# Ledger of designs, part 116: VH-VL binders against q9nrl2r1430to1533

Target 1, 104 residues: q9nrl2r1430to1533
Amino acid sequence: GGVHELSAFEQLVVELVRHDDSWPFLKLVSKIQVPDYYDIIKKPIALNIIREKVNKCEYKLASEFIDDIELMFSNCFEYNPRNTSEAKAGTRLQAFFHIQAQKL
Key: E = the ipSAE of ESMFold2; O = the ipSAE of OpenDDE; V2 = 0.75 times the mean of E and O plus 0.25 times the DockQ between their complexes.

## First folded at step 7 (VH-VL)

Design k151 (framework fv_ficlatuzumab; at its last look DockQ between E and O 0.91; V2 from the best seeds 0.00; counts 0 for: pae E 2.1 > 2)
Fold by ESMFold2, look of step 9:
Structure k151 (fold): chain C 104 residues (1-104), chain A 123 residues (1-123), chain B 107 residues (1-107)
Amino acid sequence: as target 1 above (104 residues)
Amino acid sequence: QVQLVQPGAEVKKPGTSVKLSCKASGYTFTKYWMHWVRQAPGQGLEWIGEINPRGGSTNYNQKFQGRATLTVDKSTSTAYMELSSLRSEDTAVYYCARGTEYYERPGLYFDYWGQGTLLTVSS
Amino acid sequence: DIVMTQSPDSLAMSLGERVTLNCKASQSVRSYVSWYQQKPGQSPKLLIYGASNLATGVPDRFSGSGSATDFTLTISSVQAEDVADYHCQQYYSYPYTFGQGTKLEIK
């Protein structure tokens, strides 16, 4: 956790948010719009929450940050069948994340 | 007022390509998904694909993957659909349709439609 | 692909009658269904999205209902201007698919 790592985490989150395929991950899934989501997903997470955790210096290791990002994708693939808009977006954004994460 | 303007007709020979245009006005072009849908004579509607004009991300109906290419020109607020290796069964009216804002699920609704371009593919 | 099957294929109704149009998905699409009206010689117009939400500017005689696989569009009192083809569409799974349409005429 030093200053360089926190800046790198913030830059990576910014790049993820800018990506067109970030739309399913910007905020937590609404229980009103998707009533059964929280019956299936035990550890919900989204980019706005991850960004807040970076801002509050809650990640002590790069692995903790990477784990939250990967949890975000895992939740997407667990809830959404592979031909849904969310799963297609998740696949592309995850590939983009892996390329960008080499900077950590 | 939101408008999507398309040319009225195109005539092409089999085996050639066409690039259809859709000029948008009356809204911020880069804030909304754009979709393409076709309707063969006497047939239902068939979704071709969608593009996010913000960064150019696309999703295609696999039936058209490899033949259809969606692009945008942000400076002219114009969406394009190119269809290659044309066949007589590609004869149809081709619509552009505005989707939801870029942060919403695409395909939720198509609230504004162009008047359509009739593509005729014949010798 | 998810097949959307509309019924009936066509019907003719008297002015003021209640009309129910059906749309059945080949598998669950949750509530991810929209309905479009296409008047003769015109492009489609959005009526309903999310199975039951009335689009802006659509008369309140139109309503939608259903979830999972069975969906309906209801016109509570048919008007002359309602002569059109009506299409349902699912947007749950790629590719998005439309039903074949229901043609509504006035007798």
Scores: ipSAE 0.535, ipTM 0.873, lowest interface PAE 2.1, mean pLDDT 92
Fold by ESMFold2-Fast, scan of step 7:
Structure k151 (fold): chain C 104 residues (1-104), chain A 123 residues (1-123), chain B 107 residues (1-107)
Amino acid sequence: as target 1 above (104 residues)
Amino acid sequence: QVQLVQPGAEVKKPGTSVKLSCKASGYTFTKYWMHWVRQAPGQGLEWIGEINPRGGSTNYNQKFQGRATLTVDKSTSTAYMELSSLRSEDTAVYYCARGTEYYERPGLYFDYWGQGTLLTVSS
Amino acid sequence: DIVMTQSPDSLAMSLGERVTLNCKASQSVRSYVSWYQQKPGQSPKLLIYGASNLATGVPDRFSGSGSATDFTLTISSVQAEDVADYHCQQYYSYPYTFGQGTKLEIK
């Protein structure tokens, strides 16, 4: 048997998933709970999708991975007013991401 | 069975601080958010703040920011709320309540509540 | 802060009647509203979360509805044990806020 080593992208995604402020980003926003989300956000994304892309080796450059993570935060701030629980979580998780992404 | 055990009462003078405890049992302590809510006699409920025992992250009602401090002791499955610079207006029943799992939106529900600690702040 | 306003302040109903309790948010909170029942001398008990989801162990005569700013708790056939204060709460934005409560009594 062989072993599969985690990529740097996988390690970072795991750290984001484990963060207390990851809850708004774990899965795609529910259309049932937030009916107008997909009228406003045209490129939806979430950590489970990004993790799947990492596992399928779809990121050829670190910049592509970073762009998808930043898109996820950009969508959050575009949809959610600053006073919402989602926006507050997004602000803190994005700051954490910027520190961790220095390793890439 | 899930239980949150709180002391029955505390009496404090204005200007002092108090540290209220909430001992959890019957579930994985680090899996769920913990909330603190107070209720002045005959009044409505007022949310103080929340803590994730897993990572220690906190969110506070700004009315209590700087006066309230939420902490946990994982080894004893106990949550604490410290409230400083007490005023007569802080007289209330203080509840701890179990929130959602850490991977859910916090505040979605408070499914189990402690019996509450009656804090009396008087001269 | 989002203000939650409940109406009426108090209500007296006959056993078996359908009762509706209202809760209005000062701004849209999507479906992020929960309802709690509080009997005298007791801690609050969760009834409804996410505007319309029935909590475990709560009788199916309780139901919730609404979205955005207007929310309703309905008891399809009120029973003597339903005498309590009922509180709505939003968890859309910080701080989470509760309404002032509606007192339900049996006449």
Scores: ipSAE 0.613, ipTM 0.865, lowest interface PAE 1.6, mean pLDDT 91
Fold by OpenDDE, second read of step 8:
Structure k151 (fold): chain C 104 residues (1-104), chain A 123 residues (1-123), chain B 107 residues (1-107)
Amino acid sequence: as target 1 above (104 residues)
Amino acid sequence: QVQLVQPGAEVKKPGTSVKLSCKASGYTFTKYWMHWVRQAPGQGLEWIGEINPRGGSTNYNQKFQGRATLTVDKSTSTAYMELSSLRSEDTAVYYCARGTEYYERPGLYFDYWGQGTLLTVSS
Amino acid sequence: DIVMTQSPDSLAMSLGERVTLNCKASQSVRSYVSWYQQKPGQSPKLLIYGASNLATGVPDRFSGSGSATDFTLTISSVQAEDVADYHCQQYYSYPYTFGQGTKLEIK
């Protein structure tokens, strides 16, 4: 049900934020620090934004929530080569997410 | 005051293993990445790996992959680096160094360093 | 691996002179470069991070600049206590790599 799913989304976001490898994803990339980021990434997203969407009950389907999380990782891997700290963190966090998402 | 305390020296034979310690104090141990860097005599610095003491995430220089193991003991605020299959080329000063906070990019900087442990590997 | 090449290997300067140390990356590392000072018999000390940010407690005679592949550490007026090896480091990609170091001496 919707209430159960909302709680599950909230909990999952909390777990993602608490993960060691969440640092690239906590908030949107700074344009000042990464000037070309938004020239490449057209749909930027971060855990704080996803959390807000969860709190506002904007996700009607689990698939919508999952899509945003996957978009977050997709953006990371699109912009960052595989041997970067961001990509390595993303790889581990995504694996964690996939395991947890099975519970949704 | 932030301090990273390391033993002065270790002497090992080729083929053996060593586990170096780094005792941290003066800050919240689990809040910062810990790095290991070595320096052979008269040479430059070489990064070995990093560990997040909070959850244990690690990244290694693939040169040491499978041979170096980073661990932490949160109860004693101590970081460890174990290096196996030692060879003469492993002779170096091994530093632990505090990195960024856990919510920041690791490797951005190493702002505090231990005094280093001199590891001598000789037959 | 990304190779960081420092130049010169060694440098002897007079007190008060401007010192320029160079670091070249084998490929772009954006601005993900740090500089360290290592005095004889001591551990390295952080000077610059993010190519141009001065670390806490570091004298403002030190400055860093550069992007992509070419980086510079500058000492506006070298002092006796600046005698040390200087190391550049990239943290753009794994493994993090250091230059071979530049030895700075005073004439």
Scores: ipSAE 0.752, ipTM 0.915, lowest interface PAE 0.6, mean pLDDT 96
ESMFold2 (binder alone), look of step 9: mean pLDDT 92; pTM 0.945
OpenDDE, look of step 9: ipSAE 0.743; ipTM 0.913

Design k152 (framework fv_ficlatuzumab)
Fold by ESMFold2-Fast, scan of step 7:
Structure k152 (fold): chain C 104 residues (1-104), chain A 123 residues (1-123), chain B 107 residues (1-107)
Amino acid sequence: as target 1 above (104 residues)
Amino acid sequence: QVQLVQPGAEVKKPGTSVKLSCKASGYTFTSYWMHWVRQAPGQGLEWIGEINPRGGSTQYNQKFQGRATLTVDKSTSTAYMELSSLRSEDTAVYYCARGTEYYDRPGLYFDYWGQGTLLTVSS
Amino acid sequence: DIVMTQSPDSLAMSLGERVTLNCKASQSVSSYVSWYQQKPGQSPKLLIYGASNRATGVPDRFSGSGSATDFTLTISSVQAEDVADYHCQQYYSYPYTFGQGTKLEIK
């Protein structure tokens, strides 16, 4: 269908969500499961929030979209030590994102 | 009913390789992580690695990096672990175990386990 | 690697007694600890995940607690079917590691 094609930003978010390493990023970190997260991370974000912003046309520039994705990864590496499951997933997903973002 | 079916036993000589199978049924194979764990006779459990059948992503215990290879065949809902350069110390029961759904932390739990394959490595 | 150390190595209890099994991590693992029961000749069975969440079908006499480095599995009233090896596991960082196990026997 031609009228309601997915935007470039939405297509990229869908590809990130489908990636095996997306699990730490699908939704906001649980305060109950990780009580000190919000004491350390001051600008929390996740793929579900970024997707909502895309759907509401809140990104006017590709740089704004890229900044939110990079903030998500930055938060991951700030909170999670290098050998944690989250940090390993973040490293692989960020590399995938950098390759896909070249198409923007 | 969820089932993970493994062969009962394998006997190999040192220096050879083995490819162990784990046939899954009773659930959507690509929706859950798969883990491999071994247990030497009278010893504790040792994690070998994990694979996501969805995209094929793997993570290995560094002790097995370069010797173990995890793969899946989606068409037959079968997971495989290949272990090369076998030594007598690789004698153990090898389990496959179903992990969490692909959207959860992969190691959070292993809820269903295969019966295990006893691998004996002897000269 | 994170080393998981269980204590005691073995325990012999009378039916109906309260049992406490300990598991210590060499560094903080948050709440990312699971407990498994393994009966002789059988595969491990999940009891507890996330330090304190009981798995589906596990009797309520089993409970888990702890955080950071110190974790406990408690059986409030031991039954004959509880004879098994109990293993703790951390999944906080790679590689995931198990303790050496605690053997529970009935007197």
Scores: ipSAE 0.619, ipTM 0.880, lowest interface PAE 1.6, mean pLDDT 92
Fold by OpenDDE, second read of step 8:
Structure k152 (fold): chain C 104 residues (1-104), chain A 123 residues (1-123), chain B 107 residues (1-107)
Amino acid sequence: as target 1 above (104 residues)
Amino acid sequence: QVQLVQPGAEVKKPGTSVKLSCKASGYTFTSYWMHWVRQAPGQGLEWIGEINPRGGSTQYNQKFQGRATLTVDKSTSTAYMELSSLRSEDTAVYYCARGTEYYDRPGLYFDYWGQGTLLTVSS
Amino acid sequence: DIVMTQSPDSLAMSLGERVTLNCKASQSVSSYVSWYQQKPGQSPKLLIYGASNRATGVPDRFSGSGSATDFTLTISSVQAEDVADYHCQQYYSYPYTFGQGTKLEIK
């Protein structure tokens, strides 16, 4: 217990959330808004879930954290055609992530 | 000051089990993951597994999956590693080592080690 | 499993010489590599984490570098007390794995 600075994972999640292209990824897709989403995407994930896992100290390894982030993008590209706003946002955010991840 | 205290040695017969202890002091026991690493004579280090003393979650090297069991006693700040079906190849020094607190990332490392317990498995 | 291969297996150096220890990962581990010093009859001691970060209390003559697959531990001027085995470790993915170690002796 005590006051701690944000970990590298926490900081990166904050940066991802604050990014202009984070809007498709902030929380899980609504089944009401996208009825067929969960028929296609079997491992749904979002930044709020990843943030929660970080807060719970569930990521002991970099590969675990990176895998979840990559899964998030993979889901986006699997469901959304390349020319959609979601896919375009995902492409830019993923590029940002790859740059920031090198600093981990 | 941080200390991890382990018994000096154990002698066991093949096929039996051993439970090694690691008593922690000088820090908040539940704030750091505890790891177990062994070293066969003249060999390198081999990671066995880790445990979160706070919730008891564990992760094992598949090599030891089903044979190694990590536990903790929060009331005594003691970590345990039980190894079953012992074989001669299990002869090694077994270390407990404190992992870094999560908020210390990006730097997972073992900053404190026990002195190790020499386990000898022989008929 | 990710295999960490250290080189050389052993070396003998003269006091004051520059020592270079190598560690190669079978696949990229980013910068998630630690180095440990283990003196005879003692437990390992942390030297470097995150490939290039010196642990608290570690002398300035020790430094780490590298990324992805190739890592190096350097002792700028080896001292008598540096006689030890040196181990590299990756913590990028499970299971954590160590190199086989490098034995450093003084001539």
Scores: ipSAE 0.014, ipTM 0.664, lowest interface PAE 8.6, mean pLDDT 91

Design k71 (framework fv_ficlatuzumab)
Fold by ESMFold2-Fast, scan of step 7:
Structure k71 (fold): chain C 104 residues (1-104), chain A 123 residues (1-123), chain B 107 residues (1-107)
Amino acid sequence: as target 1 above (104 residues)
Amino acid sequence: QVQLVQPGAEVKKPGTSVKLSCKASGYTFTKYWMHWVRQAPGQGLEWIGEINPRGGSTNYNQKFQGRATLTVDKSTSTAYMELSSLRSEDTAVYYCARGTEYYSRPGLYFDYWGQGTLLTVSS
Amino acid sequence: DIVMTQSPDSLAMSLGERVTLNCKASQSVSSYVSWYQQKPGQSPKLLIYGASNRATGVPDRFSGSGSATDFTLTISSVQAEDVADYHCQQYYSYPYTFGQGTKLEIK
């Protein structure tokens, strides 16, 4: 609890950030740590960017917010093979998101 | 100084269960993943699973899924591994080990290890 | 499961010699390999993580290299205190798996 009530989008982003499986999504993938990432992924995004967009009121429709979150997961599954720690975290966090998004 | 303190030994009969403890000190317990690894006499290391003390999320080696249960008590900074339906093949030294920070890829390193608990499973 | 195979199983070196330990993954693990040193009766100790990064407090004679499937731990000038088992580990995918270990002895 802060001075202001959180928006529905901000509440959902906060829950995603607090989830144990958020670690691959907290900020943009490092080009130093993963040099070929940006050769494969053309529309990079992360929870810190999405949260900033929420705070600046850049999402006018729930569908725009959902599209950015889904892009984040799509990038994860495109880059990371199914058996990786990132793909496993992404699968579980995406399932959590789908349940929480129903409350929007 | 970071310390992970484990009991020295446990002796159990086949078919029973055991709950091993790992008491952490010298760091923020909820900031780092905790791992469990065993080593049978004269054999290599075998990863059992990991737990995030922050949210309680676990990942297990499928070989131990359903038999191993990882838990934590945040108030005492203690991690636990319960292993059920014990077999003689479960005789091993069981280590807890501190992993990476919760915001980093799990398993990147295990930087501090407990001294291990020797579990002997015999009739 | 990804199988990690270490070679040789054991080796004996003279003090001051360069020693090379190998670790091969059954499939690509990127650079997600760590190395641990285990002295008799002791817990494993982290030496190298991310294939090539030396852990805090580890002497500079230890170095790691490799990517994809082939990884190497090098000790540039072996010392008596380096007598131990050395284990490689992948953390690319679940379950994390260790090699069988290489035993290093002094002649």
Scores: ipSAE 0.621, ipTM 0.874, lowest interface PAE 1.6, mean pLDDT 91
Fold by OpenDDE, second read of step 8:
Structure k71 (fold): chain C 104 residues (1-104), chain A 123 residues (1-123), chain B 107 residues (1-107)
Amino acid sequence: as target 1 above (104 residues)
Amino acid sequence: QVQLVQPGAEVKKPGTSVKLSCKASGYTFTKYWMHWVRQAPGQGLEWIGEINPRGGSTNYNQKFQGRATLTVDKSTSTAYMELSSLRSEDTAVYYCARGTEYYSRPGLYFDYWGQGTLLTVSS
Amino acid sequence: DIVMTQSPDSLAMSLGERVTLNCKASQSVSSYVSWYQQKPGQSPKLLIYGASNRATGVPDRFSGSGSATDFTLTISSVQAEDVADYHCQQYYSYPYTFGQGTKLEIK
């Protein structure tokens, strides 16, 4: 049910945040630090935003939750070259997510 | 105060392996990335790899991938670098260096360094 | 790999002079550059990170500038204790790479 799904989403977000490779995704990219980020990425998102949406019960379907997580990774890979720390972290975190998402 | 303590020297034969240690103190060991950098005599610095002591995530210089292995012992706040199939070109001072916090970009800076271990590889 | 090329390889300056050390990246590394000072027989010491941020405890005579491919470490008034090798480093992409170093001596 909805309560069970909410709990599952919440738990998954907690696990993502606690992961070693979550640092690129904890909060929105700073425009000051990365001035051109928002010229390239049009749908910015981060784990703190996703957490808020979970807490507000904005996800009615697991697919909606998954879509936001995948968007987060997509943004990372779109902006960051393959051999950057961000991209490497994203690759590992996404793999972790895919395994955990199977439980949803 | 932050300290990274390394053994002074190691002498190895070609083809063998060595495991260098780096004991950390004066800070929360699992809070910061740990890096390994070497410097051949009279040469520049060469980055080997990094490890997050919290969960064990690693990134390696491809030059060393498959030959270098980074590990940590959280109970003793000690980082290790094992280098296998040693060759004469591996002769260098090997440094451990503390990086940024685990929740930030790992390679931002190395603010504390060990004194280094001189590894001599010779027949 | 991104190659960091420092220039000059070595220089000798008089006390109080302005020193300029250069570091050129083979491709853009944004502002992901750090500078280190390494005195003889010692481990490297962090001077600058993020191209222009001075590390804690670093004298204000040290400054960093640059972006993309060209970076500079400046010592406004060189002191005797500044005799050392200076290394630039990029951390934009793996592997992190260092320049070959610049040796600074005092005349």
Scores: ipSAE 0.446, ipTM 0.853, lowest interface PAE 1.5, mean pLDDT 94

Design k72 (framework fv_ficlatuzumab)
Fold by ESMFold2-Fast, scan of step 7:
Structure k72 (fold): chain C 104 residues (1-104), chain A 123 residues (1-123), chain B 107 residues (1-107)
Amino acid sequence: as target 1 above (104 residues)
Amino acid sequence: QVQLVQPGAEVKKPGTSVKLSCKASGYTFTSYWMHWVRQAPGQGLEWIGEINPRGGSTEYNQKFQGRATLTVDKSTSTAYMELSSLRSEDTAVYYCARGTEYYSRPGLYFDYWGQGTLLTVSS
Amino acid sequence: DIVMTQSPDSLAMSLGERVTLNCKASQSVSSYVSWYQQKPGQSPKLLIYGASNRATGVPDRFSGSGSATDFTLTISSVQAEDVADYHCQQYYSYPYTFGQGTKLEIK
């Protein structure tokens, strides 16, 4: 193979994964560790799921990609009270995402 | 062998600033959160803030927001806490402590602690 | 801020006795409580994290339990080396807060 450039969505997901505040979002919340999570959150999502969708070319519009990222943050703020480590990480990562998403 | 090395003591006048160091060794510095905690003589422990050496992200106890600044130097595996506008009530032992891995919830445990720096603030 | 209150402030025990130290949070902190042992002139040492998980190298006689607002640290058979201040800490929400400490002494 030749030299390939990452897609804009792939590049953005990689930047999110590398960010310090990605830890609550890297994979789906464990039902064993957080038993009531799936009683409250009806559309769970995480960066590993979003990255898989990018790699399978499932996003046809930038808005679809942005909607999934925003759903991830919305879920975080719905479940976690404002001063929790998860909510604070979500706030910072969302701000970072909004800056990076200007490229899309 | 994990070690966090801090200077033994610092003496400062009220109104000045101090920058305390914490030299880490024996592990990958950028893989773990670093926390700062103080203890006034005869008192309990007080959390000041946390920093991720990986990307530099910080969170502070609101009581210290604007006065405390946490930084790291990755090339020397050293964490720093700068505290400004010092007053006598800042007299305490200041500890650095290693937290969890960067991919885990910060604050879950502080498994290794420095020996602490005694900061004395007096006129 | 979440206030952590420990009880008693101090206690003196005989060797081999079972010791229970209490820690109460002013609001629910789930299971996000750690316990630290601090011997005179030394840095704190992690004993328990996540309310009930014993840290590596900590003797089996130490155990933690509790959830929501009420937490306990138990020493099943106190030894002379256990003389120390014991601190509980919540890391559920910012700022992380510690209790005032319980001093354990041997009679």
Scores: ipSAE 0.594, ipTM 0.874, lowest interface PAE 1.7, mean pLDDT 92

Design k73 (framework fv_ficlatuzumab)
Fold by OpenDDE, second read of step 8:
Structure k73 (fold): chain C 104 residues (1-104), chain A 123 residues (1-123), chain B 107 residues (1-107)
Amino acid sequence: as target 1 above (104 residues)
Amino acid sequence: QVQLVQPGAEVKKPGTSVKLSCKASGYTFTKYWMHWVRQAPGQGLEWIGEINPRGGSTDYNQKFQGRATLTVDKSTSTAYMELSSLRSEDTAVYYCARGTEYYSRPGLYFDYWGQGTLLTVSS
Amino acid sequence: DIVMTQSPDSLAMSLGERVTLNCKASQSVSSYVSWYQQKPGQSPKLLIYGASNRATGVPDRFSGSGSATDFTLTISSVQAEDVADYHCQQYYSYPYTFGQGTKLEIK
């Protein structure tokens, strides 16, 4: 049910945040640190935002939750070259997510 | 104060393996990435790889991938680098160096270094 | 791999002179460049990170500048204790790479 799904989403976000490779995704990219980020990425998102949406019960379907997580990774790979620390972290975290998402 | 302590020297034969240690103190060991960098005699610095002591995530220079293995012992705050199939070209000073905090990248610079271990590979 | 090329390979300066060390990246590394000082028989010491940020405890005579591909480490007034090898490093992408180093001596 909805309560179970909410709990599952919440738990998954906790696991993502605790993962070693979550550092690129914990909060929105700073425009000060990366001035051109928002010129390239039009739908910015981060784990703290996703967590808030979970807490507010904004996800009615697992697909909506998954879409936001995938968007987060997509943004990372769009902006960061393959061999950057961010991209490599994203690759590992996404793999972890895909495994955990199967439990939803 | 932050300290990274390494053994002074190792002597190995070609084809063998070596496991170098780096004992950290003066800070929370699991809070910072640990890096390994080597320097051949009279040469520049060469990055080998990095490890997150918190969960063990690693990244390697492809030059060493498959031959270098980074590990940590959280209970002793010690980082290890194992290098296999040693060759004469591996003769160098090997440094461990503290990187940035695990939850941020802002500067992947190395703010503290061990004194280095001189590895000599010779027949 | 991104190649970092330093220039000159070596230089000898008089005390009090302005020293300029250059580092060129084979491709843009944004501002993800650090500089290290390595005195004879010692491990490297961090001087600059993020191209222009001075590390804690580093004298203000050291400064870094540059972006994308061209970077500079400047010593406004070189001192005797500044005799060392200086290394630039990029951490924009894997593998992290260093320049070949510049050797600074005092005349």
Scores: ipSAE 0.290, ipTM 0.812, lowest interface PAE 2.0, mean pLDDT 93
Fold by ESMFold2-Fast, scan of step 7:
Structure k73 (fold): chain C 104 residues (1-104), chain A 123 residues (1-123), chain B 107 residues (1-107)
Amino acid sequence: as target 1 above (104 residues)
Amino acid sequence: QVQLVQPGAEVKKPGTSVKLSCKASGYTFTKYWMHWVRQAPGQGLEWIGEINPRGGSTDYNQKFQGRATLTVDKSTSTAYMELSSLRSEDTAVYYCARGTEYYSRPGLYFDYWGQGTLLTVSS
Amino acid sequence: DIVMTQSPDSLAMSLGERVTLNCKASQSVSSYVSWYQQKPGQSPKLLIYGASNRATGVPDRFSGSGSATDFTLTISSVQAEDVADYHCQQYYSYPYTFGQGTKLEIK
């Protein structure tokens, strides 16, 4: 995509990283802390990986960027029961993302 | 040295509201979650809620939702808990406690606690 | 809500004895359990987090173990200064909940 799309992706990732509810998504889940995570989640992703892809201009379409962000949330809800801190953070951050993504 | 300073005591009548303070010092206030926990006389600890001073996000124990309000004043590094519609059952020591860093799972631990404010709700 | 049940409610030990305190969750909380020590008239103090990690400055005689629903706090050689109420807490899901406490006394 264009320069404007890259700037928009960069701005949105920075907003997500700075959000109070970003903590479950900043880096890949630790195998040491959560041993069964990678047995359940087959396409792991996190904001640091998405940010690196944005910086390397790997997203050609807004839909590709959106798909990676949605995969991140989908993984969260698949692994974490609804009342957990992770699931609650994911719900709020996803809602924030949907509002911001309307600008893309 | 990390310190959380709370008033020693408050006395309120039923039906009123109270706003308890917790003044933090010795660390970057916005880096850590702040939690509120109460303890009724002779009873166990009860978690009220958490606030992230960084962005102001809150999570509440549903038992207190609608009655408890957590806020912060970044300029004075002070956390507040307001509790409305007070009943005699709200008589307890109320603690503020410093939680985990904002980039970590909240609730992982409460490493520093205020000395607590004894709230007495009586006529 | 997840209910945390501690046992025993109280116990009296002789100096130097090994002490075991139990905490049971009504449903699995993974390893997301902390232990707090509360001396009379004082605020709680963190001892253990994540079921088995000792907090900074906590003596090595304190250790934690367990996972899922069953958790244990052990004091390898009880000292007079260990007289206190001990509280377990889960932070797996909202609301975070504490056990009723175990009172430790010296004979």
Scores: ipSAE 0.643, ipTM 0.889, lowest interface PAE 1.6, mean pLDDT 92

